VH-VL binders against o60147. Designs and how they scored, part 398

Target 1, 175 residues: o60147
Amino acid sequence: MLEKNKYLYIFRHIQTNQVLLSQGNVLKKTALFQLPYPLQKPVAPNGMRPAKLRKDHWVPLLKVEFPNESMFQSVFMQLLNYRKYRSVQPLTSDLLKLPIPVRRRKIMRQEVPNTIADLADILNKEKFPENSVRLQLSDKSDSEYADWPPSVQIDSEEIKLSRGFREKTTVDEAR
Below, E stands for the ipSAE of ESMFold2; O stands for the ipSAE of OpenDDE; V2 stands for 0.75 times the mean of E and O plus 0.25 times the DockQ between their complexes.

## First folded at step 20 (VH-VL)

Design vp6 (framework fv_patecibart; at its last look DockQ between E and O 0.67; V2 from the best seeds 0.67)
Fold by OpenDDE, look of step 20:
Structure vp6 (fold): chain C 175 residues (1-175), chain A 122 residues (1-122), chain B 107 residues (1-107)
Amino acid sequence: as target 1 above (175 residues)
Amino acid sequence: QVTLKESGPTLVKPTQTLTLTCTFSGFSLNKYGVGVAWIRQPPGKALEWLAHIYWDDDKRYYPALKNRLTITKDTSKNQVVLTMTNMDPVDTATYYCARLRYYDSSGYFDYWGQGTLVTVSS
Amino acid sequence: EIVLTQSPDFQSVTPKEKVTITCRASQSIGYYIHWYQQKPDQYPKLLIKYASRSFSGVPSRFSGSGSGTDFTLTINSLEAEDAATYYCQQYDSLPLTFGQGTKVEIK
């Protein structure tokens, strides 16, 4: 259990590019609460939060290994806060000038890079020990979305996670 | 480590065309969220954005100078070039190139070159 | 274009004092404002991005706040090395624009 608690997994929705954070390699139903409410800035089409978690619709984006659970929790909460803050901010005037379908597409493209950038920003502030945080990306090129502090060691190998989860749970059985 | 460096003539005559090159390292201009911008600063005055180019070769120009400005990139050389036609003494300024980070449909300049002073004089 | 107006234009401050610089936008720009520091005869350096996020390597004495039209850069305890001109910059819409700058001098 302790091993799982120090791992941050970030998943990306294969269609909407929405991002979910997970403690451990199993995406929980409660992760859906990370998504904005319909009245907030939409990432998904129409700003809808799925009623049910379809784990097979989520692919791994990255894995982060922290030295301990405390560091994980700190970063995890900060990530949520960054996302929440961003979700309640108005869209740029530049973006608002675009037709709705075009705007939506652009917004959807931003979620992944925004999340990665957020992570890097948080890690830069935390000033963790050098090479104490291990980052593994599903696509190595995604590391280019941000500048990483010395605390982050980027793994040369891409993650090989299954969609949404690594192990079957009761929630998985309900799919 | 990200670095940018401006190069080009430091003296230009009126009506001539200025060509500046920004050579950068530590990043590539081919990933979403990356761009390079040109910003100038007349002596003792504020900063003025001129143009920038995105990773996808999309370009933006300051409207008042759009007809005089051309920005291009050569990703293979890690260079961005700015041309400005019909230079005038009023265009005398330190010209900076800077990396543009594009997040959340917005952007900031996180790394800058040292700048190059361009004087327009007969 | 969006006009950014900084205030004051100039401050002479004693070391260890708190410095506050304001940037007002001609229209609401959310949190899409950034702050730069330019020391004499140097290039501008990014301090704060998106109103309140500190850039890497920026001392903790620097902070940013605000949303909409009114933004603030704060230096909690001014150090001698902080003598510089500070600029706000917006990317709510093109063209990108900067404030006129606030020069901070040390008494």
Scores: ipSAE 0.611, ipTM 0.860, lowest interface PAE 0.9, mean pLDDT 90
Fold by ESMFold2, look of step 20:
Structure vp6 (fold): chain C 175 residues (1-175), chain A 122 residues (1-122), chain B 107 residues (1-107)
Amino acid sequence: as target 1 above (175 residues)
Amino acid sequence: QVTLKESGPTLVKPTQTLTLTCTFSGFSLNKYGVGVAWIRQPPGKALEWLAHIYWDDDKRYYPALKNRLTITKDTSKNQVVLTMTNMDPVDTATYYCARLRYYDSSGYFDYWGQGTLVTVSS
Amino acid sequence: EIVLTQSPDFQSVTPKEKVTITCRASQSIGYYIHWYQQKPDQYPKLLIKYASRSFSGVPSRFSGSGSGTDFTLTINSLEAEDAATYYCQQYDSLPLTFGQGTKVEIK
C-alpha cells in the first residue's frame, strides 16, 4: 500500500545561524517556541527568541523525505528532544574562559553542524529500510558533518537557497 | 566504513625520537567536525590523551608533554603523524590513534585503531 | 587539569546482576563526559556520549546518567561479554582526561 510522503524541513537564520525545524515548507510563527525563552539568556547567550518571525531571515538548510507519518513523527520528536537537552546544559569551562565575542562566534558556528549530527545520530539508531529516507541539502558538503546509515539516500540536487524549499520533480528531465 | 591503523617502530631506545603514523580511511580530515587524536595506555594502566589535530589544522597537546610532541597531518594521504622526542622507559605503552568527533564545543572518540605497543628499553 | 575518579576500581559480579560504576569529577563538567568499554586485549569502544546518549549499536542494557560532578554508568543485566574495563572521559576543558578505569569481571 502507498503511503503519503512526509517531509521534515530545517531552516537556518541568516544572521545568527540558529536552526528551526518545520513540518511545512514555510515556517509557522509558533516555530519560534523551539528557541530558548528570553528569561534564560545567561545560559544561552545567543538563544534569545526574536519578537516576531521574519521569514526573509530564515533560509533552507535541508529537507528529509520519510515514507510515512510514524517515521517522520519519531524523528521530529527526537530532534526536538536533542535540541532541548543540549540547550539546557552549561557551556564548557574552556568556552567560558574566552572573551565574549570569541565565545559567541564559536557557539554560533556550531548550530548547523550540531543539528545535522543530531539528525544522523537518530537515523543511525533507527532500523529504517535501506534507501527509505531521502535527504536533500542546500549545501551538499554539509552532509560531511555526520556519518549516514544505509537507510539515507542523499539527493544529488541541492536546494536553491534564495528560492526557498521545493519538492524535487522529474518534470525537467522529461521535458 | 571508518578505520584507523597505527604504524611505526615497536622498540625504541631511551633518548630516541618516536615517530608514529596513523593511516585512516572512510572519512576526510578536511571537513568540519573531525579530528584525529593520539592516546596511549601503559601496560595495565589508564588511558592518557597526548595530542589531537582538528580539521582546520588546529593542534592541542597534553601540557606536560608539549615540548616533546609534534602532531601533523597530510590530508592527501589520510595520515596523521605523531613525533615524540627523548623517549624514556616510562613512555612504554600501547599508542592508539582515534577519530575525534567535535560536537557542542566538546568531543569524543568514536573510532579507534588497534593500537601499537611501543617498548622503550636499553 | 580535571581529575576523574571512578568507583569501584574492581568489581566481580554474578551474571544477570546490575552493575553500577561511578565517575566523580574534581570540578563541574556539565554533561561533557563519555564512557568507553575496553575488553581484554582490545582497543576501547565508545558506549555513552554526553552523559546519557547511547552510541549506535550499543545494547540497551547500558545506560548513563548524571551531570555536574557525579556520573554513573549502569549495566542493568550483566552478560558474559561485558567483562571489561570501563573508562569515563571528559572534554569540558583541556587537557582531555580519563578516569583510572573500573574492571568488571564475571563471578
Scores: ipSAE 0.734, ipTM 0.861, lowest interface PAE 0.9, mean pLDDT 87
ESMFold2 (binder alone), look of step 20: mean pLDDT 94; pTM 0.956

